VH-VL binders against Protein krasavietz (kra). Designs and how they scored, part 1

Scores and structures below are computed, not measured.

Target 1, 172 residues: Protein krasavietz (kra), of Drosophila melanogaster (Fruit fly) (q9vne2r244to415)
Amino acid sequence: KLHKAQASQEAKRELQQALIDDINDEKPYNEITSDIKDFSQRTNIPDHEIIVIIWSTIMSLGEWNKKEELVTDQAVRHLKNYCPLLQAFASTDRSELALILKVQEFCYENMNFMKAFQKIILLFYKTEVLSEEIILRWYKEGHSNKGKMHFLEQMRKFVEWLQSAEEESESE
Below, numbering starts at 1 at the first letter of every chain, in headers, positions and changes, except where a header shows other numbers; Kabat numbers aren't used for antibody chains.
F, E and O stand for the ipSAE by ESMFold2-Fast, ESMFold2 and OpenDDE, each averaged over both directions (binder to target, target to binder). V2 = 0.75 x the mean of E and O + 0.25 x the DockQ between their complexes.
[cut] stands for letters that were removed.
Atom coordinates printed by the task and the answers are left out, and those that the model quotes come from them; centres of patches stay.

## First folded at step 1 (VH-VL)

Design a1 (framework fv_dalutrafusp)
Fold by ESMFold2-Fast, scan of step 1:
Structure a1 (fold): chain C 172 residues (1-172), chain A 121 residues (1-121), chain B 107 residues (1-107)
Amino acid sequence: as target 1 above (172 residues)
Amino acid sequence: EVQLVQSGAEVKKPGESLKISCKASGYSFTSYWINWVRQMPGKGLEWMGRIYPGDSDTNYAGKFKDQVTISADKSISTAYLQWSSLKASDTAMYYCARHTYDSTGYYFDYWGQGTLVTVSS
Amino acid sequence: DIQMTQSPSSLSASVGDRVTITCRASQDISNYLNWYQQKPGKAPKLLIYDASNLETGVPSRFSGSGSGTDFTFTISSLQPEDIATYYCQQYDNLPYTFGQGTKVEIK
């Protein structure tokens, strides 16, 4: 029995290892995407779980040994290489929310990344990994209490900019 | 202590307007969605819609989009549900409930005591 | 909209009995399902969230399982204070929708 929320831990480990192998073999991203989609169809693991595995795998491949003040720019440069792959699995509101929450959790748990959250989310917005709608939803719903005030404050100016571009009328 | 306190029971005639309230206390009112849920006599629960008081963003179930208006007043930590013209079919118990979302999921953790609305002639 | 269907609509059981209620979603909702208890004249109370997690302060005789479209809620040993109507609720997509409810009574 392999359902989305109950997908086996072993299947997820297999996906992570397959992704590492594909990256190490320097496969083009179209081929990596096809491999992952084939895996998803066989195991019934949903995109919102796959995107979290992709994020965690990509971050595990980064070498975060640079000076702490430079880690934000280092992370952005590293992640830029994988935006097409993340985009392929960020097609649902669920997947995009799962990704934002996992980025927030990672940045909170790794002190060097506390100030990196806003720039990572901005990268994902510019590369169409994350939509304006889902970023605004995350901001409103107070997802994750881990560092909530710090991350909301980091995002304040960006969210204000997004909202200023919004053309939907609000009359209540 | 988190509390949602709703306004008292209402007895109305068809065609009359009505506005009922849900007053929040014990938490940051602007940081949580407030949901409205209807329960007709002897029937189950129906989600009507929700409001985020921080910016008054709303979502409605399609059935209720043109029937009711949900609003909030941040200065008194109160959410509202209102009808411009009541129908006998609006007779029901109305609950407000906040929802929490952390990394684990969405659920309605605190509920108001309910407001009974009776519409009859 | 996602339709939630519960079975049975009502049941009568004896104190100490194992009671099982099922809930079916019209489409895959992963584990994004909650269970609520409503006692007569009172507001609903959360018992189970995310299909299988027991809310703090809720007795261990209550449990939930399932994912996708088929879910179950179980009371391992029915007590008199468990007389209530039980509702499943999906939060996978707006609008949030509830099952029609299962009324549990003591024989």
Scores: ipSAE 0.008, ipTM 0.519, lowest interface PAE 11.7, mean pLDDT 85

Design a10 (framework fv_dalutrafusp)
Fold by ESMFold2-Fast, scan of step 1:
Structure a10 (fold): chain C 172 residues (1-172), chain A 121 residues (1-121), chain B 107 residues (1-107)
Amino acid sequence: as target 1 above (172 residues)
Amino acid sequence: EVQLVQSGAEVKKPGESLKISCKASGYSFTSYWINWVRQMPGKGLEWMGRIDPSDSYTNYAGKFKDQVTISADKSISTAYLQWSSLKASDTAMYYCARTDYYGSGWYFDYWGQGTLVTVSS
Amino acid sequence: DIQMTQSPSSLSASVGDRVTITCRASQDISNYLNWYQQKPGKAPKLLIYDASNLETGVPSRFSGSGSGTDFTFTISSLQPEDIATYYCQQSYSTPWTFGQGTKVEIK
């Protein structure tokens, strides 16, 4: 089991480095997406693990403001540039849930991001990285215990809006 | 149609309190930030702060944090800017303007017509 | 805070002239810069967002370019109705900050 775990960890490190290299080379996002999908096929790493690596890599590229009130806007601006890439691997309920849980964990472990959680999730909702269904599932039963009360309170108004929003009738 | 309609011009004396309003219509009020922008006579634009009407969360520019209070009443789709004690230096045109709530484009796409506040003895 | 330096403070040009205004940010703001037009006695109006995107309903003679710290706003053929003060604004990080404005007058 150890050998299998070691091989998996080595593959994940290789993916992170390849992603950093692609971003530094200023490759268009459709080419970055293709590179990652090729890597996924060869290593059998599923989308729900890939999206977490993409998130962690993107956040590692930022030089974050120490002031809580400034870092939220900085993070949203930084992440907006990578939403198409995240969307490409937010293909399943499992990968969407993995992403929102990793965002929660990141914001909890980095004190200056404690108030940033809601705005990051709202960005991902607006850019179709996260669906209404998965946000509601996270809120009800999928959330982590890390910072639970803080993040549930931050999301309360947004969740109320999602639940109360009238389903709009759409014609063909 | 989207509209932001501000309250009328005010003439006040130093030391008086004042509350001006910005009434939104034609869109979901809680889905956009309302910003306040000051323009002193013959001067440029200064962002004062913003409010998220869904939970009344506010951000202020440092210069304005202790000078004014921004609030909102979502039941009547109205945002407010208020002073407890006006000074002559508060004489200016005050604009409200919206920005997208979700960060899809943070630019001031709709503006109120402005409220002229004159503070003189 | 991010400081926005706008140049020139004023200019006079003839109808049909090409008018260029520049804006410099004190730090890298990527493409997160907007341009507004303010006519005398009126509220500002959005013309260009995210450096180069023309707002709906705005005439094509208005354009924007640039990224990082240096940005340019151009009116390709000045019209009488373009008499106004023009402002740049960075949307990279709060507090939002504006340039000091460029007053465009017709000679």
Scores: ipSAE 0.008, ipTM 0.493, lowest interface PAE 12.9, mean pLDDT 86

Design a11 (framework fv_dalutrafusp)
Fold by ESMFold2-Fast, scan of step 1:
Structure a11 (fold): chain C 172 residues (1-172), chain A 126 residues (1-126), chain B 107 residues (1-107)
Amino acid sequence: as target 1 above (172 residues)
Amino acid sequence: EVQLVQSGAEVKKPGESLKISCKASGYSFTSYWINWVRQMPGKGLEWMGRIYPGDSDTNYAGKFKDQVTISADKSISTAYLQWSSLKASDTAMYYCARHGYYYDSSGYSEWYFDYWGQGTLVTVSS
Amino acid sequence: DIQMTQSPSSLSASVGDRVTITCRASQDISNYLNWYQQKPGKAPKLLIYDASNLETGVPSRFSGSGSGTDFTFTISSLQPEDIATYYCQQYYNLPLTFGQGTKVEIK
């Protein structure tokens, strides 16, 4: 049991290194996606774990500003480059929820990112990495206890905007 | 011009009920939290709680949870702070103040009290 | 609840003096701290938000610094109109909490 878990963890580390190598080699996103899918098939790592590895790898490539007012915009600019890759593994509710929970955990554990959460989620919504449905589900029932009060507060107006936009579309 | 205008001073006896108001104008009332802050004579500021008028969601400081009720009427852009039974220890100046999210397609949070009401003095004496 | 402690509780200084007030949080609050000024008989007024950002219309002699648990508020050259009580406030967690206040008087 322990040996099987250790082998799985080693495979995840190998995937992270392979992803770093592909990015450094400037491979196109369709080729990176193909490489990851091949790896997933051989190792049986599911998409909801793959997307978390992709997120963690992308964030590890950034050198982050210590000022939280500057780091938010820096993170959004950095993440825009990888939205097609994240989208390729965000096709299920489970994968989307895993991503939003990992973003929440990252922002909570990295103090300069505490105010960045809502803008990162907005980016993922606009690029179709995260659906309206999963954002609303997270808001209602899927959130982590890590910084729960702050992140729900940051998202309250965004959630209201999402709901208002849908109603206005039907009204016109 | 953003304004928060509070109701006038009150003189009450212990055991009486009271409801004071904070009327907002000059901005989207449903887009900002309204906070209530107490200041006992000669003492500092104490946060009591807040309400988001858009959905009437409330948060209270533990000390005030069973002491007061915070409510809002979005049709007249007014927030309220209410006691069912006043005590002499409720003698204080009460302020309302907004904080909120400035929100458009890019998103933003504002976690500071940029506008305050003028205060309502509540005196509770035998 | 997060406790906010200010030092000193009161001070007297001369016009033109540099005045420093400190605020200590009972736990790490990053830079999630605001400073307010309250003049006698008036509602408080926001001076500084997010530890170091000066609110629009506030004189440049006011500044804030710090992160984590230790914060500083400075008036670089005290003016007569600066007589007031100054409060720090954390917004890292609910309930929102204020320091006890620092009363600034001119001698």
Scores: ipSAE 0.006, ipTM 0.488, lowest interface PAE 13.7, mean pLDDT 85

Design a2 (framework fv_dalutrafusp)
Fold by ESMFold2-Fast, scan of step 1:
Structure a2 (fold): chain C 172 residues (1-172), chain A 121 residues (1-121), chain B 107 residues (1-107)
Amino acid sequence: as target 1 above (172 residues)
Amino acid sequence: EVQLVQSGAEVKKPGESLKISCKASGYSFTSYWINWVRQMPGKGLEWMGRIYPGDSDTNYAGKFKDQVTISADKSISTAYLQWSSLKASDTAMYYCARLGYSSGWYEFDYWGQGTLVTVSS
Amino acid sequence: DIQMTQSPSSLSASVGDRVTITCRASQDISNYLNWYQQKPGKAPKLLIYDASNLETGVPSRFSGSGSGTDFTFTISSLQPEDIATYYCQQYDNLPYTFGQGTKVEIK
């Protein structure tokens, strides 16, 4: 059990370093995606763990502004460049949920990002990294207590829009 | 049927106050941003600001921040654009537009027919 | 604020001609750009969203392309009903900003 846990942690560190190297080498996203999928097959690491590593690696590459009003736009601009890579591993509802929970935890643990959560989730919705279904599931079932009421309030307008779109479709 | 219906044309003198309206129907009024866009005679489109009727949250373009007030009355599904003191330079066509999301981000998917405001002595 | 510049400011073309309009952003806006058509005396109408996607119900002769700072809008075969002013608009950041418009007239 211990041996397997140690091997898994070693493999995750190797993936993070390989991803950093691929990005620094300016590899096309299809090559980066292929490299990660090959790694996943060799190590048997599932997509819901890979997408979290990709998120953490991307965020580690930025030098973040301390002002919350500036960091939100900086983060959105930075993340736009990596949405195709994240989308490639947002293959299941479990992967999508793992990503939204990790974004929530990151924003909670980094105070200057407390107001950035909504715009990051909206970016991921627009780029088809996150689906309506998983955003609604997160909102209703609330899998993380870290800053829960704060982030639920940030998402209220977007969730109301998602729900009203469904009602409008039904009224026709 | 989604519709935004604006109030009729206005003719005013400099210094007078004015409040024009945009009445929404056919959708959940409190769930979409309403935007105001100005078009001076023979000129292009200028975004002025927006309101989310559900909680009256507003954003303004810097040029308009102290010139106008945007408000909404959710009981009658109506958004407003208001001036305390009109100037000749406020002469323009004013459009309201809904911010849609289903086709992408920040698309003005439905527009009002426009309200022509003429300010002259 | 992000500045949007269109070229040309106006053009005249014949029915059936290919018409091309360009739009340049003062900074990188990725693909967060819309194109609107405004016919004389009417409110604007969305034609293209997210730089290259055709809005439902809009004729296929209209298309958009580009990313970053340089964008193009094309009418493959100009029709009389296409007489209008066309506007690009960025939604990367507030405030939303429009290009100055391109007036399309038929000879």
Scores: ipSAE 0.008, ipTM 0.509, lowest interface PAE 12.5, mean pLDDT 86

Design a3 (framework fv_dalutrafusp)
Fold by ESMFold2-Fast, scan of step 1:
Structure a3 (fold): chain C 172 residues (1-172), chain A 120 residues (1-120), chain B 107 residues (1-107)
Amino acid sequence: as target 1 above (172 residues)
Amino acid sequence: EVQLVQSGAEVKKPGESLKISCKASGYSFTSYWINWVRQMPGKGLEWMGRIYPGDSDTNYAGKFKDQVTISADKSISTAYLQWSSLKASDTAMYYCARQEYWSGYYFDYWGQGTLVTVSS
Amino acid sequence: DIQMTQSPSSLSASVGDRVTITCRASQDISNYLNWYQQKPGKAPKLLIYDASNLETGVPSRFSGSGSGTDFTFTISSLQPEDIATYYCQQYDNLPWTFGQGTKVEIK
């Protein structure tokens, strides 16, 4: 039904506003997480949609530099503050994949972010928002043609490093 | 022009080994998963497993993990499905299919199928 | 494994009829479902991907809808060339699984 789709969109808008309010109120991340999980349970919004809303909300709070060189570092610094929140909703392969695809789409649609993708993914890997497994899966079989060859090339060295580190870990 | 061309029909006895092939052309073979799908006579489709030729990574459906081996040869753009010892219950049509992965997760190109008959 | 249940297993309809088949997943798969057509003696062919998107070159009489666990595939005006078995397939989680198939025949 159209009513169902509209209600779902209204719930997502309410979640986004509640998240903005919690951030402005400087709530600790465990309390923000609890608020979101409570909202998710009442509205039946799954984690793979929640994490995309969190990403979009966080990015909407930034005032982004037009210079490609400056915006990448700005975005990484901004996102670092919200990694615990993203991690709380990155509990499944589905949620992690949804996040990496949304980051890819955002970077493709905002030209000044075209070179930011790798550094954002590296940040999420280092903070355990994204697992090695899902990054490798995205590389082999991602779900978006948006900037496909550009982002694959951008990630090539990082993926090679991930595969090399895996062999080193097993030899320990 | 993307094509998947499979090897010809096979007639075998129980206990014999068999290796069937799926030759890819018209695209970067190492950049797409190749899936194997079984269809027993008069029955539906069963996903058996897949291989990513770029690094030979494989995934199998549980019931097929100990029954078959999936492999690929990059130098000739060919994927393989192999049995060490065939059973009558392996009688089926076997399809290979390329998995689209960037704009969607679906089988966009299929081989014509290889009919395997295992009779006593 | 995610189980896909199709209904009906077979149906017979007249040319021009609206045909509807359903597919139910044993757990939530969002919109991660494809529909394939298999004509006798031929390999399957993709018709619908991601629950509702029509593949290029596929006639507009074919459509798909649904999300979560319940999905529907519709042929708005059945044609003789539509005699085939239709399969849903989930790709939410490995292993990929197909429904049992729905055989569509013309009266």
Scores: ipSAE 0.007, ipTM 0.520, lowest interface PAE 12.1, mean pLDDT 87

Design a4 (framework fv_dalutrafusp)
Fold by ESMFold2-Fast, scan of step 1:
Structure a4 (fold): chain C 172 residues (1-172), chain A 120 residues (1-120), chain B 107 residues (1-107)
Amino acid sequence: as target 1 above (172 residues)
Amino acid sequence: EVQLVQSGAEVKKPGESLKISCKASGYSFTSYWINWVRQMPGKGLEWMGRIYPGDSDTNYAGKFKDQVTISADKSISTAYLQWSSLKASDTAMYYCARGYYDTSGLFDYWGQGTLVTVSS
Amino acid sequence: DIQMTQSPSSLSASVGDRVTITCRASQSISSYLNWYQQKPGKAPKLLIYAASSLQSGVPSRFSGSGSGTDFTFTISSLQPEDIATYYCQQSYSTPYTFGQGTKVEIK
C-alpha cells in the first residue's frame, strides 16, 4: 500500500515536470495532450487529478502582477493559451468541478486574484472548458467555503444570465 | 516587525509648500501599496490616494488629484505626500497605511499620523 | 464614487451589552467591506476584513456579516477598552470610501 502511494506521488511529480518541459519545448497542444493521456494511461491518474495538475502547472509559469486591476487581464491572456489543453481533461462533471474549486481556492489564497475569479470562469465557459451545468451546480451546491460569499456574489449576474439563456434557447 | 513611522507635526501658513513622509520597515516595501488617509479635526476618514513603490504607480481620489502629489523613494523605503501651496482647509491629521499587495483596500498597518496645521 | 452610510452616528451602552452597528453601500460591493476601530488620539486599527473575517490578534467578541449593500458589525459583550469610533470602509473600487463613523461610549 505504501509502495503504491509513493509511486503515485512520484508519477504526479513526473507529470508536472514533463508538462513544463513540453511547454518550454513549444510542443503543439495536441501533442502535449497526447503525451499527458499516454502518461495517465500508464500511471492510472484520473482526469480530475490531471486537470488540477495542469491548472497548478500553468499558474506556476506566470509571473503575476501584484496590482489587482492588472493581474486579472494578465491571467486571462495567459490562460487563453492553455484552454485547449484544459478542455481535453475536462471530460467529466468531476473534472470540471475539481477545476472550478481549484480556481476558487487559488483566487482566495492569492488576494490579488480575488476579483479575477468571475473573469477566469467566464473564459473557461466561452472556451468550453466548463459547462453551464457544472457552473450552475457549483453555484447552488458544490462550492468550497473559501471566499464563498465573495465568489458567489461575483458570479450572481453571470448565473442569472445562464439561467435566462436556458429558457430562451431553441438550439437542438 | 512591520512599522510605518511618519514625520513630525507641522505648522504652516497658507501658500507654503510642505512634504511629509512615511518610512516603512520590517517588510518588502516595493510589494505593498502605501495609502494616504486624511482626517479633518472632529471628522471621519478620507482616502486621498495610494502609491505602489515597486513601479511608482499612483491613484488619487478625484478631489485630491490636483491638490497633492504622492511619491516614494524605494532606496530608503519612504513614501511622501506633498502640497505645492497649502490652504487652511488642509488642516488635518494625515495617516499613511499599508495596503495588501492587491487593491482590496485592506489597511493592516498604519503610521502614527502627522498633524498639519495651516493658519494665518 | 461609492457612498458609505453608518447607523447610528453614536451610541452609549453598558459593559457586557451587545452592540450592533450597520453600514450601507450606495451600490453592491460584494463582501469587500472592512471595519476599523479608532481610539481617541490613535491611528485606526483593522478589526474585520472581507465583511466577516477577523483580523489576527483581534478579540473574538468582534464580528461582521453582510454582503452586497447591507453590512453589520457586532461586539457581543462590550468591554471598557472598546470605547472608540468604528468605521466601515468599502474596498471594492477606488476611490476607497469610509462611513462617517459610529462613536461608542460606555454609560
Scores: ipSAE 0.006, ipTM 0.494, lowest interface PAE 13.6, mean pLDDT 86

Design a5 (framework fv_dalutrafusp)
Fold by ESMFold2-Fast, scan of step 1:
Structure a5 (fold): chain C 172 residues (1-172), chain A 121 residues (1-121), chain B 107 residues (1-107)
Amino acid sequence: as target 1 above (172 residues)
Amino acid sequence: EVQLVQSGAEVKKPGESLKISCKASGYSFTSYWINWVRQMPGKGLEWMGRIYPGDSDTNYAGKFKDQVTISADKSISTAYLQWSSLKASDTAMYYCARSPYYYGSGELDYWGQGTLVTVSS
Amino acid sequence: DIQMTQSPSSLSASVGDRVTITCRASQDISNYLNWYQQKPGKAPKLLIYDASNLETGVPSRFSGSGSGTDFTFTISSLQPEDIATYYCQQYDNLPLTFGQGTKVEIK
């Protein structure tokens, strides 16, 4: 069951600030990953909490274009820099699901990102942050209330492509 | 053990303010949503809104957005439902209920005992 | 808002009977439906989540099924302690919405 206690908001803010400091200090990703894992051990914060804090922190570092046509490409370029960091904490189905749901929430609450969702998920798929299994589970089961119909329709062609690849893999 | 304990029954007049409470124990208060649900006498259940105490994020049902304020105090693990000006139509049993962190989860797994609010002149 | 309609609004059955309650959503909600039991004078209690999953500690005589718009809740062998009003609730979209309730009584 999903009845696990999450880290306190104070611990989350401490992690976010430490991550901002590490990024501003231009630490290499393996060192940032090590710092976060040390924090996780001290505070007992699970990966599904950490990955959404990493996402929120990365998005807070961007100064976003107000034009929907421009912000999607800006976001993809920005996020490419942090995919290795996100991947390090995409260790469980729960952490991958937490990430995709948080991306959905962000895109819904920031109207200029409403059309960015599919391209961000595609980026995370190509960089192995999100697995085909979890994307298909999200699509089939849909665990988020925010803009559900809109984002499911946005993902339809990508999911059809994933299912086509899955069918070919099974047939092989 | 997980418990949600609500404040006692209230009898008020129209126009009065009121703040009722829901005190949580037995789990990490900042890690779960607290929902408020209304039940008018002899009627069914009606979701009013929720708060995530970890960051004070709130969601309201449209009809309640301008009628009530939902808040939480992390230091004492307590959530609140507040009216600035009560109406007779606010007469109801009010429940608080917990739901898991994952955005979009809607199972209300633990409930408070309820607070009866009676508003009459 | 998504409307939830339950049938019947009330029923009377004997101990040991199979009791079935249905719930209809005004639009497709996949399997994002929960069932609650409310005994007289008490707070509701979660019995079934995600249409068919039994909550921990809930007797196995309770079950749920369905997806999309049509859902069923069943008590396989009614017990005296099962006298209550039962509610379905969707969480496909905010606001969360409940059915009007089904009152279950013993003959």
Scores: ipSAE 0.000, ipTM 0.473, lowest interface PAE 15.1, mean pLDDT 86

Design a6 (framework fv_dalutrafusp)
Fold by ESMFold2-Fast, scan of step 1:
Structure a6 (fold): chain C 172 residues (1-172), chain A 119 residues (1-119), chain B 107 residues (1-107)
Amino acid sequence: as target 1 above (172 residues)
Amino acid sequence: EVQLVQSGAEVKKPGESLKISCKASGYSFTSYWINWVRQMPGKGLEWMGRIYPGDSDTNYAGKFKDQVTISADKSISTAYLQWSSLKASDTAMYYCARHEWGSYYFDYWGQGTLVTVSS
Amino acid sequence: DIQMTQSPSSLSASVGDRVTITCRASQDISNYLNWYQQKPGKAPKLLIYDASNLETGVPSRFSGSGSGTDFTFTISSLQPEDIATYYCQQYDSLPYTFGQGTKVEIK
């Protein structure tokens, strides 16, 4: 049973390398998306794992500033280029939640990104990578213990805004 | 060696202003939250609020929001707790304590500043 | 605010005894709970973080367990230097809140 887990990990590494190759070859996002979907069908890697691999690969391609006041804007600029690709694999609630949790984990484990979480999530909301529904679910029911209090506080005003928008929508 | 060193004991009258300090050393001051915790004589611990010195962002417990001001001076790695007008009910030991980004436990504490307010 | 309630408020035990203190949160806090020791006239000291992790330099006789709303702190074999007040603290949400404390005394 360990052999099957190792085979799955190897498939994920192959996907990451294929994605890097496609980006280096400057393929249009539609072609990159098609290549990943073909790979997913052949290897049975689900969307909620693919979106995490896409996130991790994109972040691995950046050369990050060590100063937290500079890295947040750098990250947002970098990620904006890949939002259509992330959106293509954010079609399920599970995929969206997996992405939020992985962003949280990344920001927690990289101290210069501790203040970047809210702006990255806001970017993903504006580009329709993440839905209001899943951001609210994460806020109330998030499963990661990594920096929970810090990231909940970062998101507090944004979540209050989302909730006020939802209340207005419901009243109509 | 990580240290938080607090200012000395204070004896004040009601209505007087006061500012006590917590000086940090041995780590990156701007990367850790500094928390203030009150302990009234013979009572337990009460969290008052915190500051992130890197950008002076603050959070207060509701009951302390209108009673104290928390500030920091990163040029001298010092956090402050300030009252504009002391009350007898402010008599307590005041501790500062740090916690790291993404870690919510107070691993280092100052030795405490005893504040006595009496007429 | 989340209320933290400790039981008992005080206890007396003999050297070598197993001492157990409980802490109850008014709502689910997952494992977002720390335990501190405060000796008379001293600042509190972190013993256990994230419900069950022993802080570096803390003796192995101290342990913590639990999740959700119910937590326990145990001293497996009480020593004279363990005379102190022990506090639980939640960090699930601001404001951070402490239990009222449990005073541990030797008989």
Scores: ipSAE 0.007, ipTM 0.493, lowest interface PAE 12.2, mean pLDDT 87

